# Ledger of designs, part 28: VHH binders against F-box/kelch-repeat protein SKIP4 (SKIP4)

Target 1, 358 residues: F-box/kelch-repeat protein SKIP4 (SKIP4), of Arabidopsis thaliana (Mouse-ear cress) (q9m2c9)
Amino acid sequence: MACIVEDPQRAGQSNETQIALISGVPDDISKSCLARVPREYHMAMKCVSRRWRDFVCSDEMCDYRNEFNLAESWIYALCRDISGGVFLHMLNPFSSRRSWKRINDYPYIPMREGMGFAVLGKRLFVLGGCGWLEDATDEIYCYDAAMNTWFDVVPPLSTKRCYFACETLDGKIIAIGGLGLNPNAKRTWDIYDPLTRTCKSCSDVNIVPEMEDSFVMDGRIYIRGGVGGSSTAVYSASSGIWERMDDDMASGWRGPAVVVAGDLYVLDQTFGAKLTMWCKDTRMWIHIGKLSQLVMKQPCRLVSIGNSIFVIGKDCSTVVIDVENVRKNKMNGVMVCSSIPKTWDDDIDVISCKSVAI
Below, E stands for the ipSAE of ESMFold2; O stands for the ipSAE of OpenDDE; V2 stands for 0.75 times the mean of E and O plus 0.25 times the DockQ between their complexes.

## First folded at step 14 (VHH; framework vhh_7b18_3)

Design p01 (from m03 with K97R; at its last look DockQ between E and O 0.66; V2 from the best seeds 0.00; counts 0 for: pae E 5.8 > 2)
Fold by OpenDDE, look of step 15:
Structure p01 (fold): chain B 358 residues (1-358), chain A 119 residues (1-119)
Amino acid sequence: as target 1 above (358 residues)
Amino acid sequence: QVQLVETGGGLVQPGGSLRLSCAASGFTFSDSGMGWARQVPGKGLEWVSRIYDSGSTFYQDSVKGRFTISRDNAKSTVYLQMNSLKPEDTAVYYCARFPYRSSWYFDLWGQGTQVTVSS
């Protein structure tokens, strides 16, 4: 029974004389104007009128902002507290008062571990996971960042998964490997296409078990897993196959990875915290700088916006690294960083971090 | 019955033009966003163009400046004018409906029409 989640908002379009968005202004111009308002004011805009709210919450708004190159990236962190509760935290990195804010709790995600986290457009997806009393699930939850609302109605994964890699590629969500009731799940990946709302399952023997980390670079998905992260694989969407990752590249993947402006960076935590960069031309890892261990609470996740790497650790303690500046100013090997304080909540583990541009 | 029917596909030379039409029936057309997607052989579906109920139009970068989406609510029809066609535009083109205020997925699809751009 395909629960057609009828958007309850369709019901009330009474013939109300379409009150202009802005009095005396054609709607097309009004929309163009509204789309230019900075993201920090979108919440306030929703309070102006129902029509404003509807537009601000719409994909049309996002399309306008994208067309105008006005989309602003905010960071979202999927977090777990000591109770096992899962929460979203949001950070506006452009704010003068950078602080993490907890988003409204999803009422239906009780105490899951091993969830995937993906972003498509203005929407965040929480996928799969397992509970203490529950096996792996195929459930997908969607949070609309513009609406600030959770939705239950996403087609499930083709395979129940927990502790799997989750990436977005070419407008699709790719769920890779993981654990589940089905032993074969470890060597499978799901391709979720939101356009068609379908999920396709595929298998490849080159998929590594026990996923630890993943990233997307140059249209390919890189995964690391196995005992101690010893196994790597690369997926190409063009070929639809998984291949072994280059040994030289794999050797330096010793921590959380992030791609910045097409370049791969890894926070190597083996001997302190070292930021390294993969040089495609020389096929070597280059040392960029050191991060003080005092400022980083493990486990850490990385997310990039522009030329900045956000290192997000326990309690959402955040260090911001400007890669361009660090590359230019090698002062004694220590990177000049800015910090964002931890949340008011204690004992929060960051599961995954993504940026959403709206 | 809710239905979308595409027409206007065919064979055209590079640089040529085609106009696709999609006739909608079985729902309130004026309240729906419409779009076109295409599937290149061996590749996945990609959206090409969208037109909201408000008339706002958006395009993939690959077709910007060449394709024009329009709608006639009186006829319950959406159109895709394709100019300066390239071999890379060869695909099955699908007309689709997206829900009100949600353009990230299509909930209704046509059967598709073949567009072939070849010398």
Scores: ipSAE 0.865, ipTM 0.953, lowest interface PAE 0.6, mean pLDDT 89
Fold by ESMFold2, look of step 14:
Structure p01 (fold): chain B 358 residues (1-358), chain A 119 residues (1-119)
Amino acid sequence: as target 1 above (358 residues)
Amino acid sequence: QVQLVETGGGLVQPGGSLRLSCAASGFTFSDSGMGWARQVPGKGLEWVSRIYDSGSTFYQDSVKGRFTISRDNAKSTVYLQMNSLKPEDTAVYYCARFPYRSSWYFDLWGQGTQVTVSS
């Protein structure tokens, strides 16, 4: 961040791209080498030259890293402080000193409620929402985690909405239901296609009212909503239609959910915080273990990286569960967990958490 | 006038091959990233392949090893060689340009050419 150089005329500087990335090394070899550098060092690489900064921030770098299977996931938390301000915290879970870092960037995310939060590649999207004095908005902001910058997304959503389900599926961002000025908004969903920069609105009578939670599994978006959160529905990408959720599966969805390696995990915090898993083959919920050391204040958010579940609560206080370790040990009643200390920004609510791989 | 014109679509049997060409005009081709996307019947639009101004190439997993993108900067032309074609490759294929090193969207599109894999 401290080495970022303001570029007054990017088009004019591209005309000088003949300068070698590494003296005496062909550029294709240099790019292959740079793409293999661990993500924790990417900020330092931006300080070497304009050509290095441009490559490190480019989608070409991300394509190389994905091709080499070198992408590294960091966690980003969308947070709100006591003043109502909305901002991001970031965590490198692989650092020797794991701590949350506040992202200071301009423009600042407006004070809003009921926003959608989605990830596509290296980019985080904040969609819609409403304020104290205004109805829902259709605005989309994007944070590029490689460039560490925000920008407005064009076009906006087709339908102004807040308090809606928002997920990424098949390279598209899908905003489902919620509240808005359009009286039919609660039975509509928008499909934002970043590839074409278009947004299309669809409708179906089967969409549940008022969204509480969602997850993506096996090419489908699962949502929970309605009065008391008892209604469920499933969006199938292949058909573009809504279907009923399996009743047995729905019965165990009693808290925040996350998918790890194709398996659905739910944290039930009714008494003593229990982690359960949906077993597709037997159609049963399996008890994985209890959190014996911490009772996380709601709201809790779940993010997975590899076989680890990160449970993120108030002030970004975090517990890490190694799911494979817990499942393979005889510890079916008490889970062995590690923790990451809360941020120094007291009284912070975590609205949503996502991982971004670069 | 800025435009992209695709040629080479048609009907082919499963296992066959097809080569798509896309002629570009009205912009500095050598500075631009180029790609192919397809509109599959009953499904959404998806990217297929992209080639950066540097010549680096990348592919969607479903076509990797079967399709090859290439470019000829002297002719301002991008190509897609499609081998071992399957019925699920049936789609309208679009040539497209992406902005300087920002491949997450295409800002210029061709008319599209139909590829049908059937028999």
Scores: ipSAE 0.575, ipTM 0.857, lowest interface PAE 2.2, mean pLDDT 83
ESMFold2 (binder alone), look of step 14: mean pLDDT 86; pTM 0.870
OpenDDE, look of step 14: ipSAE 0.856; ipTM 0.951
ESMFold2, look of step 15: ipSAE 0.237; ipTM 0.690
ESMFold2 (binder alone), look of step 15: mean pLDDT 85; pTM 0.866

Design p02 (from m03 with S32Y; at its last look DockQ between E and O 0.53; V2 from the best seeds 0.00; counts 0 for: pae E 4.0 > 2)
Fold by ESMFold2, look of step 14:
Structure p02 (fold): chain B 358 residues (1-358), chain A 119 residues (1-119)
Amino acid sequence: as target 1 above (358 residues)
Amino acid sequence: QVQLVETGGGLVQPGGSLRLSCAASGFTFSDYGMGWARQVPGKGLEWVSRIYDSGSTFYQDSVKGRFTISRDNAKSTVYLQMNSLKPEDTAVYYCAKFPYRSSWYFDLWGQGTQVTVSS
């Protein structure tokens, strides 16, 4: 009973077998108060009691925080060391001493390449991939960022795949194209529904055959493949139909992309690192500024939180760009406002980065 | 035998109301979160509303203010009151049970009930 949130009698704190979350406070009021505690203190809250730990780790806590617009985004980087080991680094961007921390839980997932990385709610998903001497897999693993633990997901993807585009849209994970023993993998996509833990497969002859990069914007998944972005396509969530991407928009997509406040930003790394923004109304790319090559080792990954772009390079070296200042001033330059030290791990490649809001 | 049985679906005009009921059996109802999901034409399953064992309720944005989920633990029943119905609400509605201490996925489904909003 002490670990049970409710019982048939609806006797909460007045039941002799139950312990109150907060002495003298009804549990519903206690939950409202606990949900307002900043995320940086959630780990300490787990140490108070089993009931506190259960609530802090629960989807109910996440629902409360989302309902009241209290969710805080932390950044998770899927990383690989020189041995091929796969693990996570985590960054709390709101901490006064911002630094990357290695997740102590050794990754449960097998050492693989070409994996998908996606986020739903408090959970990170690692999908598919292949080994050096192994075929593509359909396995899905889930890391729960509130519980700080891994588990596998059954059943797996419908199609074994690696080196594919992977994005979250409308509460579902979409795994698009890629390689595998299935000759049709490059023309298919799997829709993974975490609510049912089931997957369905779809096909369309118009899918881009070679996947290099993707982003989500305005309810659509944009994908780029081929040399110089010669193959592009757009998946529309509302219809489930593939379309061609605007040629002017595609022409400037020469590197990792991120969406901030409805605006598309791309880091073009061809001749150093320059940040550009797609202007919808003029249908033109606007130069924002150049990042110093000394602080940003290629390749880079982009993640947004609020109006900030986090540019994450090798060993998790990070610079933070506040795009709100640029938009307000309409300045064509980029000011590096802060940086975050690289991790103490040597020779770490960053496979993908996502934010998790809790 | 563990099961969920939905009732109350039907045909309504835009702006109308329906109340869905879901009778649960074969498990300790009060220990689990419950929810409603719908199969929308042209889209997959999407969640509509959930109610935790604590009584806390949550809704997808498109139904907030129009739909109300409730539960009666004594009757092992969950309800969905749907007001101000729109053609976009046309779907098969499913009652679902979440695993103990989790709402990450549905581990038990009802058979579903059709709701059709004409126009």
Scores: ipSAE 0.376, ipTM 0.773, lowest interface PAE 4.0, mean pLDDT 81
Fold by OpenDDE, look of step 14:
Structure p02 (fold): chain B 358 residues (1-358), chain A 119 residues (1-119)
Amino acid sequence: as target 1 above (358 residues)
Amino acid sequence: QVQLVETGGGLVQPGGSLRLSCAASGFTFSDYGMGWARQVPGKGLEWVSRIYDSGSTFYQDSVKGRFTISRDNAKSTVYLQMNSLKPEDTAVYYCAKFPYRSSWYFDLWGQGTQVTVSS
């Protein structure tokens, strides 16, 4: 039963003289002013009035902030605790008191293992998943970062999936491979278009099994899977086909990957934590530096904001690497990083992390 | 019946102009945001321009400064003025309606109108 949350706001458009957002100021100017308020104050803004709340939570607000280049990226992480519970955490990296916060769970959404995690605009999407006693699902849930609310999304995935790669490309969510009831599901991908709210299913034999990692670079999706991550494939939206990744590039993909300003970085965790960069010009992997094992607990996930890489490890321990500084200093040594200590004493594994700009 | 009907598409030379119109019916037009999207052959659907119920307008970067979206609530019509058209603008253009208080997807689409920019 899709609880059509009846937007309670339909009732009260009584002729109440549209109270100006800001007294004595035209609404267009008011909106421009409100859009310039830093993201950390948006919660407080919602308490000013209903109109302020509605605007701050609106897509219109986001559009203003994007237009003004004021959007601020916060980090969101899907995490798993010892009990197997999955929950969403958030970090404001710009705060003087950088700390992870748990986001309230959607009361009716069972957070499952093997979920996909994607970002489009101000929204986070959690897709699919499975449980110990539950088969793979096709359910899609949406978290609006501005509203701080969860929504059910229709339609579902075309194929029930768990432990699949999930990326955003050209405004669409791409769910790739994974496990499901259909043995052929591992060779399929779904394209969810939020604009049209449609989901399409495609198949290609070149999709790798046992998905481990994925990233988007230069308009293509790269996936790694197979035993020990031995298999790679590249998807081009223009051609709609999957191709084998070049061996030279694939050989250095030995851990979590992130793209920063068009460049690919990989954290090799085989012997410590080594940050490497793919040089497109020379077609070689370049060693950038090492992370101290004292500041990072594996397994780690990567997310980038601007020129910074956030390495998020166990218990949400976070290390921040400024890529520009590291590149300039050609430090063949231990990278100078800032760290955000763990927030919880509980053993928490990071499943996936993304950034949302609002 | 709830429907959107696009008009104004056609063939135009590079640098030329077109004005698309979308007539809406079957709903309270003034209460909803509207938008235009386009589909280039072989590519996916992309949004072009949006206009909120408040009148706020937003554009994709590729069309900023060239396209202007507007609405006439009395006529239940949304317009897209396209100036300085380029071959890259060749696409089927669709008028679409926002859901109530949302703009991240469209819940109603027109049939589309072909815009061809060629010498």
Scores: ipSAE 0.784, ipTM 0.926, lowest interface PAE 0.6, mean pLDDT 88
ESMFold2 (binder alone), look of step 14: mean pLDDT 86; pTM 0.870

Design p03 (from m03 with S32Y K97R; at its last look DockQ between E and O 0.69; V2 from the best seeds 0.00; counts 0 for: pae E 8.9 > 2)
Fold by OpenDDE, look of step 14:
Structure p03 (fold): chain B 358 residues (1-358), chain A 119 residues (1-119)
Amino acid sequence: as target 1 above (358 residues)
Amino acid sequence: QVQLVETGGGLVQPGGSLRLSCAASGFTFSDYGMGWARQVPGKGLEWVSRIYDSGSTFYQDSVKGRFTISRDNAKSTVYLQMNSLKPEDTAVYYCARFPYRSSWYFDLWGQGTQVTVSS
């Protein structure tokens, strides 16, 4: 019985004289004004009135902010604690007091290992996963960053998966490979379209086993897996097929990857933390700089906002690298970075990091 | 029966205009946002334009300034005025409904109407 969570928002439209959003101002103007308020104040805005709350939480608000180029990216990290519990943390990188905050848990989401993490618009998706005593699942949960609320998503994945690659491409969530009850699941991917609320399953023998990392670049999905990350594959949405990644490019993919302004960066963690960049023109990996181990605890995940790379390590220790500055200064050495101190005493592993613009 | 029915598609020359209509039935039209999406052969579905229940309108960048979405609640109809059509606009156009205050998914779709822009 799919509990159609009736959007509680439908009940109360009593004929109450639609109180203007702003007294004496047409609603269209009011909306435009409200949309220009910085994201850090959106929580306060929701306390003004029910109508303000509804608008601020709406997709309409996001559409306005996008149209005005006012969307602000915040970082979200899926984390695991020592107990195996999974929870969501958030960082506002624009705040004067940069600190990670834990997001309230969805009371009914069994936090599982091996979950996928994806972003579409203002929403975060947590997919699949497995437990110590539970097989892989096909469940999808959605967190709305504007509403600060979790939702169950229907339909589920076509295939139950854990420890799989998860990326967003062309407005769709792509769940790739992973482990499951079906041995063939490793060579399958699911395409979830939130626009149509449909999930399609596909298969390709070129999908690599034991997924370690993935990224999207130039409309393609790159995946790395196999023993020691020795296997790579590239997916093109236009062809719908997976191909082998070029050896020259694959050879430098030795850690977490992130794309910044169309360029691929990799944090090589084999001997310290080295940031490298793939040069498309020369088809060579270029050493950008080294991060101090004092400011970052491995394992690390990468996320980009604008021209900045956020390196997020254990306990959500965060280092910010300005790529533009690094490129200009050709600094053969330790990269100048800003750090965000650890806010928690607990041992927390970062599973995945994404940014959400609202 | 809850349904959407598109009309107005056809063949047009580059630079020409078409007006699509979508008639809704079986639900309270005014309580929903409406939108248009299109599918180019061999490509995925992409949204084109959306109109909220409030009347706010939004467009994909590729059609901004050329397309205009509007709605008539009394007629339970949404329209897409397409001007300055380009060959790249050739696609099956679908009318869709999205729930109140949410434009990220459509829960009801029409059958689609073919738009062909060709010299």
Scores: ipSAE 0.636, ipTM 0.867, lowest interface PAE 0.9, mean pLDDT 87
Fold by ESMFold2, look of step 14:
Structure p03 (fold): chain B 358 residues (1-358), chain A 119 residues (1-119)
Amino acid sequence: as target 1 above (358 residues)
Amino acid sequence: QVQLVETGGGLVQPGGSLRLSCAASGFTFSDYGMGWARQVPGKGLEWVSRIYDSGSTFYQDSVKGRFTISRDNAKSTVYLQMNSLKPEDTAVYYCARFPYRSSWYFDLWGQGTQVTVSS
């Protein structure tokens, strides 16, 4: 269903209804000043006036912040509670007191499994999935992190799917493979384009593998599927061509992956958690360090901000690894990391994590 | 009828300039943001520049300093001045409208005008 929190009919309303943002200051100057305020204070700014709220929540604000190189990345975790309810937690990693906060002001997404989770700009997308009374869906929900609101996205996915790879590449969301009513859903991928507000389907009989995990690197989507990750493939969205993954690279992909500053890191959980990095120039995996299992409950999700990897486990218990510092000071040695407290909510699972820059 | 019509495309040598125009009709032009997007051969559609109803302008990094978007509300027209053109600027350029600043997508598109930069 369409759930539009913005009134589309307000488009085309003239500017004559606008009160000055700051008394005695031209609005263009005011907007430049407001765009420089650190993101942690944006909630307070929304309480000043309707004009301030509208600007802080706007795409214009994001455009100003990008122009001035002021965008700040916060982490959002898609979570599930014991009853099967799906919701978001959010972490400001730059706050003096780093803690996870639940986003409570909006309806829960219906009970679903195998949903896609992706980011475009200030917006988080939850796509597809299936329920115990429903097969796969094509629905897309969007959370606008600046507005702190949920809405339905139209059109939906072209193909109903769950348990699929979902990544953002070249400003588009790409949903690859998975399960659904169409027995060939695993042979298709959907491309959501926000510029045109369209979603189209592509197909190839033999190239789209069964999905288990994915990451994006160097303009391509890397996919692992099959039992124990036995199948790997690489998709180039610019050409629509499926390629074979480097065998040496694939051999070390034995857990959740993340890309930091162009380098691939994998948390290998085979015999205790260890972090490894793919070295492009030597074509070898390098051991970075071990992560204590006694502190971190599996399964874990990875997200990066700058040169830091956030390892997020049950109840959003989090370990932060500064990979540049570890590589610079000690290679294949002691790994230095820090912890962020778990959420106040008990017994929640983290489905996926992404960062949103505003 | 509601429409956007682009003009001003053509063939130009590297380092040259072109000015694109987009005439709007059938709606209150001053209530909307306007923008330019381009379809690069072999690549997808990408945004180039935006101008909000307030007059604020923004540019993709690859064109910043070379391209200038402007609007004339009295003539219901948006312009894109393209200077120091490079072969990678070769594309079909589309004029597009986005609703008042609460919208996050383009809801009206022109037919496009070809810009080719080659020697």
Scores: ipSAE 0.018, ipTM 0.550, lowest interface PAE 8.9, mean pLDDT 80
ESMFold2 (binder alone), look of step 14: mean pLDDT 87; pTM 0.880

Design p04 (from m03 with S103N; at its last look DockQ between E and O 0.56; V2 from the best seeds 0.00; counts 0 for: pae E 6.0 > 2)
Fold by OpenDDE, look of step 14:
Structure p04 (fold): chain B 358 residues (1-358), chain A 119 residues (1-119)
Amino acid sequence: as target 1 above (358 residues)
Amino acid sequence: QVQLVETGGGLVQPGGSLRLSCAASGFTFSDSGMGWARQVPGKGLEWVSRIYDSGSTFYQDSVKGRFTISRDNAKSTVYLQMNSLKPEDTAVYYCAKFPYRSNWYFDLWGQGTQVTVSS
């Protein structure tokens, strides 16, 4: 029984002469104007009027901004504190005052360990997870970055999962492997369609156990797991099957991975922090440069915006690498990076990071 | 009864045109965003076009310049004019309703209409 929460606010729309968004301006033009305002001012815009608030928070606003190529990506990180609490942080990378901010917790969302993290449009999804005394869950929660609010539980996953790989492909959320009550869960994946709010479960013996990392490249999902990350697999949506990765490519996947403009980069954290790139043409891993351990605290996660890689470590210590500059300036192994200082004194680990464009 | 009923699908040659119609009933049509999605055989559902209650229209890149979505609130009907059709447009097309002030999921679907573009 889908509780059609009748928004009680529908009743009072008396014939109040729809106050124009902007006085003397047609609404279509007004919307176009409002959509051009930088994302950093959207909060202030919400304070102008109810109509402005509603529009700024709407999917319509996002559609306008996308159409105008004005969408701005901010970084969101799922983090764990020393108490085991999980919370969401946000970074505006374009701000003059680059600082991480904690997002308000949804009072009814239990933040658990081993949650999946996915982004679709302006929305962030937190999936599954487990607790010390709690088995894996199938719950899905949604955060709207434009509204800055959490939504109630959306339809659940088909399989209860924790510590699984989570990726977005073709507008779908793919939850892959992980741990659960079902011993076969590790060889299954769920395809969640937010448009239909349905979840399909699939199984393949080629799914790797003990999931460590994943990325999407060229319409395929790559996963790494097993003891010491020794096992890899590739999923193609067209075939619906998992295949083994090529050994040459798999051999260089020794840390967090990110795709930038179609190219794969890996941060090898075995001996310091080495950034490597997979060259598709030569089928070789190329050393790009080294990061100083002084500027970042391991373990690190990667996220890309444009031509920049954000390396996010403990306490949300962040290093920004411009890939174009690094490619041009074959400097003697040291990458020129900008750093975002630590903003918190608390010991926090970054579980996962994604970017949301609005 | 709340329902969406699609019509206008069929077989057309490449470069041809079709106009799909979706008749809505059982809800306040004027307050609802509407859209079209399509499913290619063996592929997932993809959105094609959206029209908000405000009349704002948006299109998937693959259909921009070729398809036009429109609505008639008096008739509680949404339309999809499809021009310059390509074989790649072959799919089942679904009319769908968006929730109030949202377009991220569909809360109501039609049964779908088959569009086949073939020489």
Scores: ipSAE 0.808, ipTM 0.931, lowest interface PAE 0.6, mean pLDDT 88
Fold by ESMFold2, look of step 14:
Structure p04 (fold): chain B 358 residues (1-358), chain A 119 residues (1-119)
Amino acid sequence: as target 1 above (358 residues)
Amino acid sequence: QVQLVETGGGLVQPGGSLRLSCAASGFTFSDSGMGWARQVPGKGLEWVSRIYDSGSTFYQDSVKGRFTISRDNAKSTVYLQMNSLKPEDTAVYYCAKFPYRSNWYFDLWGQGTQVTVSS
């Protein structure tokens, strides 16, 4: 629902400063009220006036909602169709009718493999990757989830890379290792700051090559690489040092991982899609439950929102697992599993999934 | 023509106070969001504070309660009042402008002013 679109020629000529946001209400009070409106209604708010659209799409709106602890997380899936085209699906997990919606605004990305996918604030970033018969790129594309559009130009990474680990930590995007024409790219990581549009390259001879998966937990980036996840490493942001992962923790990391309220969960798909949780006290993986193969099409990605894990497979087939009782360490906890129908866009691959809080 | 000029930096002892000023010219100041960022020695730039054209203010957690951003639209000036300064606040402080509305990064930067907190 896009009632108002930006006119580049008239962008600076709209008379938005004189008209009150809400008649008879000072603008600061109006903004406080508007920031409290649930995200589901933000599209409708954009149709009220240009001033409302500008505020709803603004970083100021996000700052207010964060200050009030009102941010709502929606899920975005980076997908590839049969033609090799890259696009986004979006899911509002709080809607009474939970269904995936395709975002019809596409960037100028040629067909790509091994891309990074990261989130900062209201924005999604697609980084690097390689084309058919072409080496890696350093290009970055940025999607603004409040404006529902891609940025025209975003400054690139310092190092061309594909098949790399990509995570957000401390307001920066960290792109680690991977492949490229530069043989030393495997031993480097780029720290990209989209706020200042600066990128810094770092190196360490002990970086794990050929990244397969990663997650962020407790200020650290955990990385699994090599054939079948044979190598693991941990990056500590506070020290800038790479460390060895706990052997017992690493032994159970045999599939996609997600962190829920500080607890690590992994979907082990070796024998029928088993969800496990790392128990730090005993240094053991515990079984949470199994998922039916018929409701999930592999490979799967995991995203958490609150106490829920979203397991997202091919065609965006989705199972939702509530782990509240396990997270609270209750022995009689009950795993709750529900499903969301797959999309009408058949034969799509889900490359990566992230949540965006607005 | 379009520029931001910071003043007010200097040497101060821990626990002291300092007020930075940033004079803007060449654009419509009252329609713009403004902010402060700092370059800490040995680190990259980090944001410190933002003030929107509405007057709404936001701060990085490490400075919340100690720093106050304000603006005077009549003088086209933004200020950063820094109280209870710590050695960790030592940095080059930059005044910055948001791009024209609905943008998420600072697109105009001042020359920077050095703030040194040392005993």
Scores: ipSAE 0.202, ipTM 0.654, lowest interface PAE 6.0, mean pLDDT 80
ESMFold2 (binder alone), look of step 14: mean pLDDT 84; pTM 0.849

